VHH binders against Uncharacterized protein F14F9.5. Designs and how they scored, part 15

Target 1, 296 residues: Uncharacterized protein F14F9.5, of Caenorhabditis elegans (q9guc9)
Amino acid sequence: TSYSTSNGIRLMTFNIWNSGANVENGQQKIAKHILMVNPDVVALQEVYANVTRNLTLMLGHPWVAVERNHEYPDTAILTRHVLIPNTNLSTSGAVGVKIMLRTGFMIHFWSLHLDYTSYGPYAANNKLVDKLDQIMAGENVGRGPQIYEILNLPMMKKWMEKVEDVPIFIAGDFNGPSHLDWTEQTKKIHGDWVIRWPATKELEEREFSDTFREIYPNVVSDPGITWSTVNKFNPEWNYTIPEPQDRIDFLFYKGPVVPYQILTYSGCEKPQRIPFHSKNDYPSDHFAVFADYTFI

## First folded at step 5 (VHH)

Design gc7 (framework vhh_gocatamig_d2)
Fold by ESMFold2-Fast, scan of step 5:
Structure gc7 (fold): chain B 296 residues (1-296), chain A 122 residues (1-122)
Amino acid sequence: as target 1 above (296 residues)
Amino acid sequence: EVQLVESGGGLVQPGGSLTLSCAASGFTFSSYALAWYRQAPGKKRELVAGIYSGGSTVYMDSVKGRFTISRDNAKNSVYLQMNSLRAEDTAVYYCARGFSTGYYDSEEYDYWGQGTLVTVSS
């Protein structure tokens, strides 16, 4: 049965590709696929102002939302549970909140969308650069500082102090791969690079676990690609250069939970690639990722 | 070699029930998601229900509450229990193997059974 986990929770992260603007009936399709997956909490990225109002109306009672406190929210959290008043946090790339589940368990949950400029895998995988510093430019000025900002927010430090009682989840589009995925075993498909990507490495150093790689430790047999469903070739070079395919959407956790499954999701039909994507049933250029956890 | 063999299709009256079975061989069954798809005449093949390696499930909206997918890892089998059948459920039903990490099959990994016909008619 899809939703009958007795002592557990299903979490989902879903980049909604310009709030569904790239496909016909995109917002209705976003709501449809959220209902198909049936999560308890959803991290959303690429959220325009007021989109969560429309989505919660389509999802129905008891769905509620919180958006990053900005005129362009970009990140949001949807849940069928209770958002605890006065616990919402915003940073340059993320929104976080405390949620009380119907079971009475509490969680702290972050939805993030890190800077997409100077995308490292594109440069590395297509051998456009020959020095690590060139690949790391986007990490040093955008993505790394954004992770640092979340982890060093005063209220987040308080959440970390209570993590043994209240688990913390960090979910979203990192716009960069995992240091666990660009290893000696995979360097042949990554332009001969082994790269310890800073954003995911920083979370590991703060003792967050990468749910996907914990459950599927073999990066060769289980790559878990989340980018892209529709963008297979780089448009800048008339679609003649392959677009790097990477796992860039993650579910991280810390605290008294145990994951028992994690999946990538793109609905019922293979999405048609750009430029034939406008009638796709699945409304995103990212796979969604969802995971099931039990509380301990 | 990967093989998926469906059984259990047939003619059933509206409101009736039917159970489809899919026997799998040639791979580590417990490591893969399995799904049931269907294709009605003149329509595209669509996902009906899926079950992931850990046992979690997803369903097409029109079958929620009526259909139940389950798996038996010891028997290398996946099942689709169909209740309250409607004329619009008439289709050839296919068992499919998903990625080891999920349901969405790339063309490169896609394995399908031969299909089993379900006809809901008086």
Scores: ipSAE 0.000, ipTM 0.232, lowest interface PAE 15.2, mean pLDDT 82

Design gc8 (framework vhh_gocatamig_d2)
Fold by ESMFold2-Fast, scan of step 5:
Structure gc8 (fold): chain B 296 residues (1-296), chain A 124 residues (1-124)
Amino acid sequence: as target 1 above (296 residues)
Amino acid sequence: EVQLVESGGGLVQPGGSLTLSCAASGFTFSSYALAWYRQAPGKKRELVAGIYSGGSTVYMDSVKGRFTISRDNAKNSVYLQMNSLRAEDTAVYYCAKDWSVGYYEPTEDDYDYWGQGTLVTVSS
């Protein structure tokens, strides 16, 4: 048999909502849903100290973890494969590492959680502002610079030099929509705004592909909303003003892989909305996103 | 002009109880959600409990069934009743106007939206 005929991977990104604290038995439920999806590599966001240790114990052998190198990690990567020693990288919003799959294929993988302050869609959709600069405040100060930081690390530049041999994945919670989703076709549901969101636009300029939009190019028929499973209305306005519903959790790739499937995931039971969420089986206010790729 | 003032912290033995209080001023209290966060030495602040303007509540998994958050709109106050206290509950407890979902590190711009904190020590 050909040793090259079995060459696929499943990648997942999963914001775990305050490390599972908002749902009864949250960490056990996080581990349960990771096992149900059965990914090869998981980007985690909202990870507090010691959470990955607990999760890897629950997931069992051979699961291992790497956390962002900070006293409070926030981002982490879980994998059933091998973390290559001395390849972990940390920035203000992300952790990256080289992984060797059991197939012998190598990947470079980033988990990110970008700045959540000054969430532009809230101001835009509810028409709280009439100037683009007010909507872009969080993009220009936090989220945009954090993407720039990742792309301009010396080691990341070396990974980019090898991208034709070793693919790079950037997965996580961007805390902002895609420039591909806020278009002329969707402006009626976005307060009449067409916005070229800078974090996703910067990745496009560096020739990263948005896996979901590549597989589902029609933003109207396939919006791919990832936030929120439980928060549909703003509680400060006594649930009378809708919270923006956006695709903010992405799987980007560059290099010798082809995606063939992508799904948003919230388990098999419909999550109860806030404030009735505490007994939800699915422990997050974000949909997880997972995708399958074949190496070429 | 937003002010939040916490009180009620202290030393208590494991299994004991404490009630924390937060007095708020400078905003329309009844229109806002309020929350209790805690920060143990060497750790970041984490959400413990939240209460929406309509009275619905949210709890951190490790405190659910032991802690109860409540509010009194006439007194502009929010409370945290803590029962069956454990050593791991030892922290400075902060009152907050509203809360973020997930990771949050307050900046200097946020200090008027946070109280000064009240220390809770659970030790035998």
Scores: ipSAE 0.000, ipTM 0.107, lowest interface PAE 19.1, mean pLDDT 80

Design gc9 (framework vhh_gocatamig_d2)
Fold by ESMFold2-Fast, scan of step 5:
Structure gc9 (fold): chain B 296 residues (1-296), chain A 123 residues (1-123)
Amino acid sequence: as target 1 above (296 residues)
Amino acid sequence: EVQLVESGGGLVQPGGSLTLSCAASGFTFSSYALAWYRQAPGKKRELVAGIYSGGSTVYMDSVKGRFTISRDNAKNSVYLQMNSLRAEDTAVYYCAAGFTVGYYEDLEDYDYWGQGTLVTVSS
């Protein structure tokens, strides 16, 4: 037997599409794909009550979970490592916790699901509106404030003070693109808009790194689309116009780690589009995203 | 059998025009987005123009105002009218069908690809 000297962790973010309700045997398929990816920590979105209990039973020992403190959790974190007692944090769109890995390394980890209303790419990409204010409505009243809430939580400020020793990860479904993806180079496929999307821009200003764009800096050659695997046409127009396809699921980090691999994931076979999706092996309308990091 | 067949390529002088055609068979054409990609020697395939099932179009910046993509659902065909051709337009042009269009090199986003047609712009 060989001893591995690589200090690495695999992190995954996975919107589970109404807790697997849209696909036959959805919860079993969610657990199956988590095991296939083999992550250390998973950010989950679209989590109904009792779903993490079912998932941890299917995943087996030592998997544990923490849910956002709400009657409808929506966000949760799964890990095969140790959740540190009394470090759970909840905001309107996120759950955070301190995790001790079996290697002894510590991380601070957030799973988020930002507000889905007033989705900017609908208005922008198909030129449905001429006013930036209409595109920004969801950003200004929902998604931006939710990022601000996380960053200004008193305990999060304490985590930030220790970030040079204990890395912080923010993973999840932002329900909006990156300011790094809607640039002069891509505006022609985005209804002639260049938009500095506020949620990702705020994280950049706080010196968080976008793992996908760090590994793949060319947005034209490596877009990294995460929504949607199954919804390719806008249902508001009887599926006759294209549904905006964007990278909206992110893995951000700050602190003493180096990413060396990141992938979008939808299993081993191409998911069938709506309305033919019910027997899909991959149970989500989002690609999962997973990344590998080494500790410094 | 599903196929996309490109035609209309050839040699033209700078400033000239060509019309490329792509004839589709074996699938429900009206449900698909169609795109023209090109690949020059030593370069990656890049989107030239795309047209969605609903008729919306996208173009690469360097071809805007010079190229026009159109589709005819009754004839199961997509067309690329190329005007004011430049030496830099020299490439093999490919027709592709899928549910989305983007000017990135995720070739797997398309269900079907044609064999390509060569366009050479030279004096």
Scores: ipSAE 0.000, ipTM 0.133, lowest interface PAE 17.7, mean pLDDT 82

Design gd1 (framework vhh_gocatamig_d2)
Fold by ESMFold2-Fast, scan of step 5:
Structure gd1 (fold): chain B 296 residues (1-296), chain A 123 residues (1-123)
Amino acid sequence: as target 1 above (296 residues)
Amino acid sequence: EVQLVESGGGLVQPGGSLTLSCAASGFTFSSYALAWYRQAPGKKRELVAGIYSGGSTVYMDSVKGRFTISRDNAKNSVYLQMNSLRAEDTAVYYCAKTEYVYDESGEYTYDYWGQGTLVTVSS
């Protein structure tokens, strides 16, 4: 049996909020929403032990999974297609693998979850710092180095040599905004900052395309916020000031594909904000993002 | 850029013990499996022991119960504790990280090797 589209693929990235632990029946709800979206490949973040095993059982055949090669996986990839044996790669924040689609097309796919510490929008939006170099110091501890780690991995360099024949996707929770989103046009909502965030800027310099911003180039009319569905007030200030709302979950691509649709997703019911979230139908504090691509 | 540097080899009598160390750099150590191989005179290199990122281990049958592989992620190091050494354990021991390459032209493994450390078991 074939569950694939004829000449296209749907890719999804989904941070599953402590593996569904914060919502009643969270893992069943994660599986339900994956099936409702009906993707070909899913990048998962906040994946703990036994979670992909449980999710693939709930999703049913032919769903399979690969986890980051670590005692605490954190990142994983789910697909209803074929994982090519012995092609899985792991870095400190990511897992990558080669997938053969039912159509016979091949892709290289990364799921990432970058470092969450020293969150830049907290410092910038609350004017806790007065110099850009203080914000960049936070980016240079984990998030920036983790992008360079992926791009400089010897196997990834081999994938890049073949990118005109086999596309590469990098999907996940970057724990930082895009340099395309913190511009002169948006500085009023960002503490008067224009910031060229380094993780997304590095991918642009390596000629990866930001699928959401390609389809929706106007950041003011189409912000594409993914953080947060439930966190509306800053927990570090005892929930007394607004939580910065940003697009931090991305689908990047390079190679012979054309995106034609992208959406942020939080199910059919508006999630209740913290602390009233436990019975939410949608089990995450992030919006999921999914996109449709055609091979060329 | 990937570097693997072995140490700890030497001459030891049958029944003796040695600990081999491998210092790794140039990749995210904690996220990868590493292995010890050996090559005796006139033989092919063979897998002795491997350790996965999560700490699970694999051993060649002839060394099970005698050798223990371990890792220290804080020190970017992998170790091979060798007990009850036998003359047939005499070999150059190599630390290795293996990558699988798959592309349009075919598939192959790309191995990163250390320089090796000689272990001689002799009276």
Scores: ipSAE 0.000, ipTM 0.081, lowest interface PAE 25.2, mean pLDDT 83

Design gd10 (framework vhh_gocatamig_d2)
Fold by ESMFold2-Fast, scan of step 5:
Structure gd10 (fold): chain B 296 residues (1-296), chain A 122 residues (1-122)
Amino acid sequence: as target 1 above (296 residues)
Amino acid sequence: EVQLVESGGGLVQPGGSLTLSCAASGFTFSSYALAWYRQAPGKKRELVAGIYSGGSTVYMDSVKGRFTISRDNAKNSVYLQMNSLRAEDTAVYYCATDYTFSGEDDWEYDYWGQGTLVTVSS
């Protein structure tokens, strides 16, 4: 929760697990942990209608919010800085906006939550499939297209043209691992698969940097797992398959900033696992991720 | 008032079998998931087996194939059939319930029984 320079910024991504519904006093606990981390901007996932209104009231002045333009927002951005009017963008899995920091610096910021169906690691880790196309089903119909949708928006293309002046951040729950994490060094814990996951690979090809992997390049010593804090077995597969532990919550950046610190966060108490999670102080089944950047 | 009462624990030799029973009262049993936890001396409680309201089951790796969890909604009871018992299975076994396994999206309460001791020794 510390900056070493007045030209710094702290960004956080936080999947809030059914808007805090799975934990006693969940929304109050979400607000509490945001304040404990003390970020400048927060990407939220699993946001239901009116949740950001409640959270901004709990956080107090000057916190403001923008939600994805949909009956069920799912994604939202919270900030204690200024949301620039008429810069809100929405896609099927994300919300983006231009923010003016009190320092006078501007950023473009995306909160995303990609499709959760057909999670590739379940099949890959347990060797339930014999062909790569079976593992890639969710990538091809959900998660991959949602990344392309963001990157191909006309307004996003204009943001990319100005990226040397105004940095772009893409933060959120990708519901898939990084191509940087499923490598030759880690294949033995991934059902002998080396997989170049499309969503993170596409961001790399567009020259976005994965903040965690940039600061911690060794995937074996620093896996950076973000899901799950509370699940051991997957209920969708009749509890017959262990829940994969993966890094699926990312902070990506492009433009004139340098990251100098990144952490996974679950508060000061170890979360209790399902079914004894209801009184957890930390209200999510995901670790939050936050990072500090300096402007250049 | 919600109550969970465990029974069936005891002394058994390695390779033996025991059936634990949990009798539940004070709630709509068929709508809730139930789980068996155990706590060995000096260790924290760990999930042994769980059964979803729809009948799906989950087991820890060290007991899979040896233990079977089942439920009887007419009798408001959940059972843990333990076969091929090992010295490392020695623990106090607890029955617990939680709404999450029933598919509820709301935060839920924890309910624990008093526990039943299982000792596996020759």
Scores: ipSAE 0.000, ipTM 0.101, lowest interface PAE 21.4, mean pLDDT 80

Design gd11 (framework vhh_gocatamig_d2)
Fold by ESMFold2-Fast, scan of step 5:
Structure gd11 (fold): chain B 296 residues (1-296), chain A 123 residues (1-123)
Amino acid sequence: as target 1 above (296 residues)
Amino acid sequence: EVQLVESGGGLVQPGGSLTLSCAASGFTFSSYALAWYRQAPGKKRELVAGIYSGGSTVYMDSVKGRFTISRDNAKNSVYLQMNSLRAEDTAVYYCAKEYTIYGDDESFTYDYWGQGTLVTVSS
């Protein structure tokens, strides 16, 4: 054999907050933090036209990229490995592709950014609604159908048929919490709601594992909040009510890998809150999340 | 103009060897990764081996230990040494320059490809 005998990979998901536009030198800082984390594959969200090209140039060879097939891509995948031709898949909220790693292992990888409208935790966490059905109406129109769309693509069904040989990862900004996080143990901080959020529940029913909750099963001691690093109060009502703090950026997997480490990441300096964020070293309002897996 | 020209294909018996060559022009060769792909009759194109600008390599599982990819930056060339050839290695082999995909179905297929060189492993 010609390359490393290591059978591990590092995967990262990173919502880049309006493609870095909210922070001085934002795209350079995005590339800097990707290199500091040193992942094998990155799921990006909030990607605008030309941003993927700019980031790959800043990262340097051998970094390559694919973005969702749309005039406004929103999602992209970066990797220092090989993108397999003719395996690119696009849905209304996601891009997926087959990647061949330097180790010789292959993976199927999705970057997603689910619908941000009708955010259920705003109403639920601040007690603006009284019935679960009112919260679920928003979920059933946007985020749930987008997960269903991914899982029901013909090529994705073929990837699922091979999942015991080639793992599938679904990574990204779900714009909704996990059903594993809004439980009896946490209902006091969630307006007395226990909610089985549909997007993450659908993935669980298809036997995908939530990497963070697998490694940190106690939601009370290890909440794993990923949003927001800079906005602690709702911009609505002139920042007078708390912004819901939730874990909404996930790394899901299915297939012959085992995770052994997961971290939320915001660099080495505490981000300054809005409106003093423009000089932040860390360029996002989301924590990035990265995890290490070994193949079995 | 970017050009990739493959050579070295031919008919070889099982267990034999061939060396494929790809001569590149029209871009800064040392700055890009190069790869060998193959397409068997009636099958989709698949990656066989890749070599990054820094010299690191990647291989498809079925060719590991049998194939070796290398590059010569002074000659703007990339090579695929194929040993212990099998009937299932029969395909048209293509040289490809590293690509970046930007929400374009066409760009996902390839950046720049050569015309290919046929490798037949039989009798």
Scores: ipSAE 0.000, ipTM 0.149, lowest interface PAE 16.2, mean pLDDT 80

Design gd12 (framework vhh_gocatamig_d2)
Fold by ESMFold2-Fast, scan of step 5:
Structure gd12 (fold): chain B 296 residues (1-296), chain A 122 residues (1-122)
Amino acid sequence: as target 1 above (296 residues)
Amino acid sequence: EVQLVESGGGLVQPGGSLTLSCAASGFTFSSYALAWYRQAPGKKRELVAGIYSGGSTVYMDSVKGRFTISRDNAKNSVYLQMNSLRAEDTAVYYCARDFTYEGEDEFVTDYWGQGTLVTVSS
């Protein structure tokens, strides 16, 4: 496996499942797996207040953090590089910041966690709704507006004006699949739906690239599932309904970088399914995703 | 800041009806799923009904056809209409914001109300 160099970066997104509360020694295990992956910048989701302080202590110098400005942060960014003062941005589902790498290169980086209610794949795959408009209504109320909020923030528009010089990354748990993954080729496993999921489609229209799908363009051979490592059946109605398995954790980029490697990650041993998960070495119900980019 | 306040509980005879209400404040109500849980004496808390932000609903088997969950986004409220009540429905009923499976024992819920007692007895 290739690691990032002085002219490149490794980025990771990692939903830490209720701040590690669902497994024994969860926060220590989160820090362990971050160190094993060895990223430059990490987008975190499901972050309780003060969790990043504990994580940065375990990761050691020079790791620093920024949390979304909220009583329950939910999203945070960890980096071993420099957080530029007074560049922190917060929205209802995300935190963004400007980072100066040790090489002197700069990036703009977002960690997001979109609305997790009205999960569209659950309704679509199990045919709990009969009309596409019912699935889209859930998207339009929660997840779509949150993406729109990020992209239309005044400072983000200014970052977009400089994107040809300073790349922008948007990483996180979208709580919805990609429009690139629910196609004619995959509709049979998706309740016969072909759905142009709004959040990822909006990013494509703003010319952001989906790193995983760029490197692995075949959705059938390379689905890239990130949800779930431990939930294989829906607990509602006594586990009789399969839990949809989808790629919902993404690394998007725009600007003068080229991705050359991307991996889904769940450590070295297979996580045990719920309810036997408490001693899992890998502390999350999501796969982490990390990617390597070189600057142009 | 986030608050869920239940009301509508009480004493009712078998076969009777009650409507529980939950008034929510401190968050964007329309963006969240809401749920009703119950806890009977000496038993674990269990999910009774849930309603997603888009309006889709889920029910436990023993209440399906008898209970109806609904929401009013303009009033920041969620309701549980309970019909054909049975002695086994006696419990403290809790309103919850969101419901996410944690494991075999319970669901992860970030906010709970204080609960409202429903007693079904003649």
Scores: ipSAE 0.000, ipTM 0.105, lowest interface PAE 21.5, mean pLDDT 82

Design gd2 (framework vhh_gocatamig_d2)
Fold by ESMFold2-Fast, scan of step 5:
Formats: structure tokens, sequence, C-alpha cells
Structure gd2 (fold): chain B 296 residues (1-296), chain A 123 residues (1-123)
């Protein structure tokens, strides 16, 4: 078990699969696995009403939460540290907030869940489309615009102006791969496509670093798959078509921190695939991702 | 109310240049793909150039290297810089904004269109 030191933090992103509804005792299992990982801050996706309240009760003091400002939050942030009042921000796909760590360090932290429609890897990998512009059209309706919405928010621009003093983290389920993962080296396993996925490319152009790919630069040896723990075959054609497996859950950072460890996480027991998943100990169809950083 | 208003068309000699501008209002401009189409008399409307919300561009083969599409999200505008104009570039040019999404049944789009601006390349 690793705790944050006076000069370090552990961050986690965790899509909780319909708020734990697909697995027996799902919310208790979500809380259990958060405690096993022992992060300082957690980005949650697929959060329904009252779920963060239940989770913070199960996690115990001092855990607190903030949800996206919407009747159906979808995204939330949990932390054992202090949420700074009146700093929470909401967009169509994300919630952000300023956090004061008990060490005295400050961070700006985003949890996001980008649009799930027109999933590009499914179309590309199974060759359901024959033109790159069809895949990019899907990206440019939901996922790309949602990244621009975050980056163009007036308060986010102010956070960017102070990034040399207060780091910014963007963590979550992008519902799309990285432009760093669909390259000439991986073309053969991606339906012969090289795709510069726009959401992650835009973050790179704003000088955010992809923590996993920074620590593991070789896509072939270290793919870092996060989708999926249980969806191994497409339900079409009686589960005979493989479901595309991709890294779609990311931890991005910018500012005065250095990552030194990152892992994908699905607990200690291999999850049973759909349809045998209901008694899985690990309650999600996504791997969680957590990373350790030191402040500089 | 959604509006796309084109400007910059006119009469120009072969080898000349024009810049078309399209000012948009009534929707979240930065979220949409923008395109220039053209239609010559008796011909079908064709895509000349497009620019996606992420900045990626597409051009028809006959205009590559001569035309440049760009967008200014702060000004809600899209531009088409047309260089080395030819008689065959004569057409009404239309600005379009697209919402495009895809599912297992196909690709869907909702288009907003400007009224068009005439470009005539002739002596």
Amino acid sequence: as target 1 above (296 residues)
Amino acid sequence: EVQLVESGGGLVQPGGSLTLSCAASGFTFSSYALAWYRQAPGKKRELVAGIYSGGSTVYMDSVKGRFTISRDNAKNSVYLQMNSLRAEDTAVYYCAAEYVWEDSEGTYRTDYWGQGTLVTVSS
C-alpha cells in the first residue's frame, strides 16, 4: 500500500460501470477497490444520483466528493483532501475543482467522460467504414468538442496561466484511443488504420503529458489496455467478432510534477467476461488507472 | 436562429485571388465542422474544402495547393483563400456547418447552409 508523502500524490481514474449496477454489491466493491489502491484523488465516471454520497459513507472520514453540476452527474471527483470552496467547474462531459492536499500542495483536477456514441475503434478495427473521414466525423461531433469546451472555459484558461505553480490533471474515460497508440507500429492490429485521435492530440498540443505513454513509450510492448475487463467479444454474430481492446482511460498532467509509476488495475482476481460477470470481485468493465507523482 | 452569411465573392481574372468569408451565429461554432461547397450551372453541388472542429482539413483534388480553408473560433468565422483561380472555379460558393454522427446503420448529418456567394473567373 502506498500513501502520498510530503512531496507526492497518487491519482486514480475509475469508470464504475453504471455505478456498480452490473455486479453484485457493486458500490461496496467500488469502495473496497478504491481503498485497496489508496489514492489521494479519484476521477469517477458513470456516476448516478446519490452514488458519491454512498461511496463517501463507505470510504469514511475524511473522504469528500464533488459531482458535475447536472441532474445526472456522470462524472465526479472523490478525495481524502480538501475541496476548495467555489472552485468547482462543469462542462457537458466533465467536472473540475481545485484541491488542497494535506501536504499543503495545490492541484487543479478534472474528471471527464467523453461522448460514447460513434465509437471509432469499433468501426475502424472491424472495418465497418472504409474512409477516415467517417471515423473523424464521429470524433468531431462529441468527443473533440467536449475537450475544446474544457480547454476554452474562462476559469480553465486562468488555471492554465498558473500551471507553472499549480499543476493541472485531466483524468477520465475518453471513449477513444490515443493518437500515440494508433501508429504505423500498431497498424496491423487496428484494421490497417493509423489515426491521430483528436481529443488526445489536442491535449498534447496544449502541452499536457500522457502519463502512461511517458512512462511506457513503447505501444507494442506496453499497450496499457483499459477497455475492457469483461467485453472481449462483440455481441453481434453470437460473440464471434472480437471487441476492440484499447487504452481509453487516461491520466494527463501539466505543471511542476514528475510521474514515477503508473498501473492499470482490475483487482487481484481475473474478472469473468460477459455474460458471467455478475459475481466479479472487480466491479467495472474498465480497468482503473492510477499513477504516482512527485512535486518539483 | 442559425445563420451563415458568406462574403467576398465577385468577378476576377484567371490567375487572380479571392478570399471568401463566412460569419456564423446561433450555434456553438467551435463544436462544428465547417465546409465550402460550390455549384456551377447545371452541375451538382460538390465539396471544395472542409475543416473539422479539431483543425483537420480536406480538399477536392482540383483545388489542392491553390485553396486554403481556415477557421477563427473567436470570431465565429470560416475562410476560403482561393489562389491561381481558373475558369472552371466559376460557381456559387456555399458555406456549410455540419453535425455528423455515426452508428451501426450509417452516418448521419444535419447541415446548416448559407445563401451562397457568386465567384466568376473570366476576363
Scores: ipSAE 0.000, ipTM 0.101, lowest interface PAE 21.1, mean pLDDT 81

Design gd3 (framework vhh_gocatamig_d2)
Fold by ESMFold2-Fast, scan of step 5:
Structure gd3 (fold): chain B 296 residues (1-296), chain A 123 residues (1-123)
Amino acid sequence: as target 1 above (296 residues)
Amino acid sequence: EVQLVESGGGLVQPGGSLTLSCAASGFTFSSYALAWYRQAPGKKRELVAGIYSGGSTVYMDSVKGRFTISRDNAKNSVYLQMNSLRAEDTAVYYCAKDTYIFGEDSTYEYDYWGQGTLVTVSS
């Protein structure tokens, strides 16, 4: 029992890599690692239909789930606490819900998985483009609009009005780096680019805090890479160029909480890289990220 | 274009009954929650009753047991059956379409409101 929910919470974000399909006994391993981390609430990405039903059965009482309202949910939220009825929200890339903790504290929680097409780090790190506006075109088609959609949903605006009393968390796979991570200090490893990535910048402008970068402000000493555990070389060029390694899984918060711990997680054994991954104990190509917060 | 049109208001004696109707158009009616609000002179609008897309209902305490909300998805209509009316029920009644979530916050701003229908409970 690492931490109590008496005046704190542990939140986790976990991209489950095609719902565990890429490793032997993947769904059982997903449930195992959730239990090992012992979170209060989990944002899941790459969720196929009915996967959360299997996971909640494996996790046991009192775990419950909500999936994005779509034929292919992709995003879901798991919790050992109470999902408040009729507070479910769905957008093109996210699911949100109000949760009442066993302590009586309430939170608003989002799990997101932003558009994976036109991945900016491929173009930037390998110098496939020569102008910033070419990279931003990719961001402005999918990922940026999806963040804007969440923040401008009418009910989300109501959650924002109450944020001084009920904190809001936005957790998930952004499929893009942070504007805080592609700076002059990191330029040499990013194809000589400094890029203010719009999804994370938009959250900062709406006064959400990036939990990892708040606790670890030095991007050079503490990069916090979350992708990838197993994919180190790009197959499109016959594995001759490195796959960009970036922090793309984030825990953002706003409201009356203070983070005091954050970790990237891939279990106790180092995952074997592709193509030797099928027997990995840790079932994802992403690191999970979990953080501990105290209510104030 | 979303439109909500209320009807059925009027003058009624204390203890009497009225049925309010709301005809909706311009959206997929069966997919949305709908509600009845009222506003008495000099007061703010308050939620009276709501009905979710699945048919579950909610009522304010002062009308519970006296009012019944229902919907007819084939006719794109929502109804409020009001029984045992009291002088305090006198108000303009408004039909409202919820944006996405109904019942989390009774003060939530609805996307669209009808023009309203006046209910007067008096001798």
Scores: ipSAE 0.000, ipTM 0.109, lowest interface PAE 20.7, mean pLDDT 80

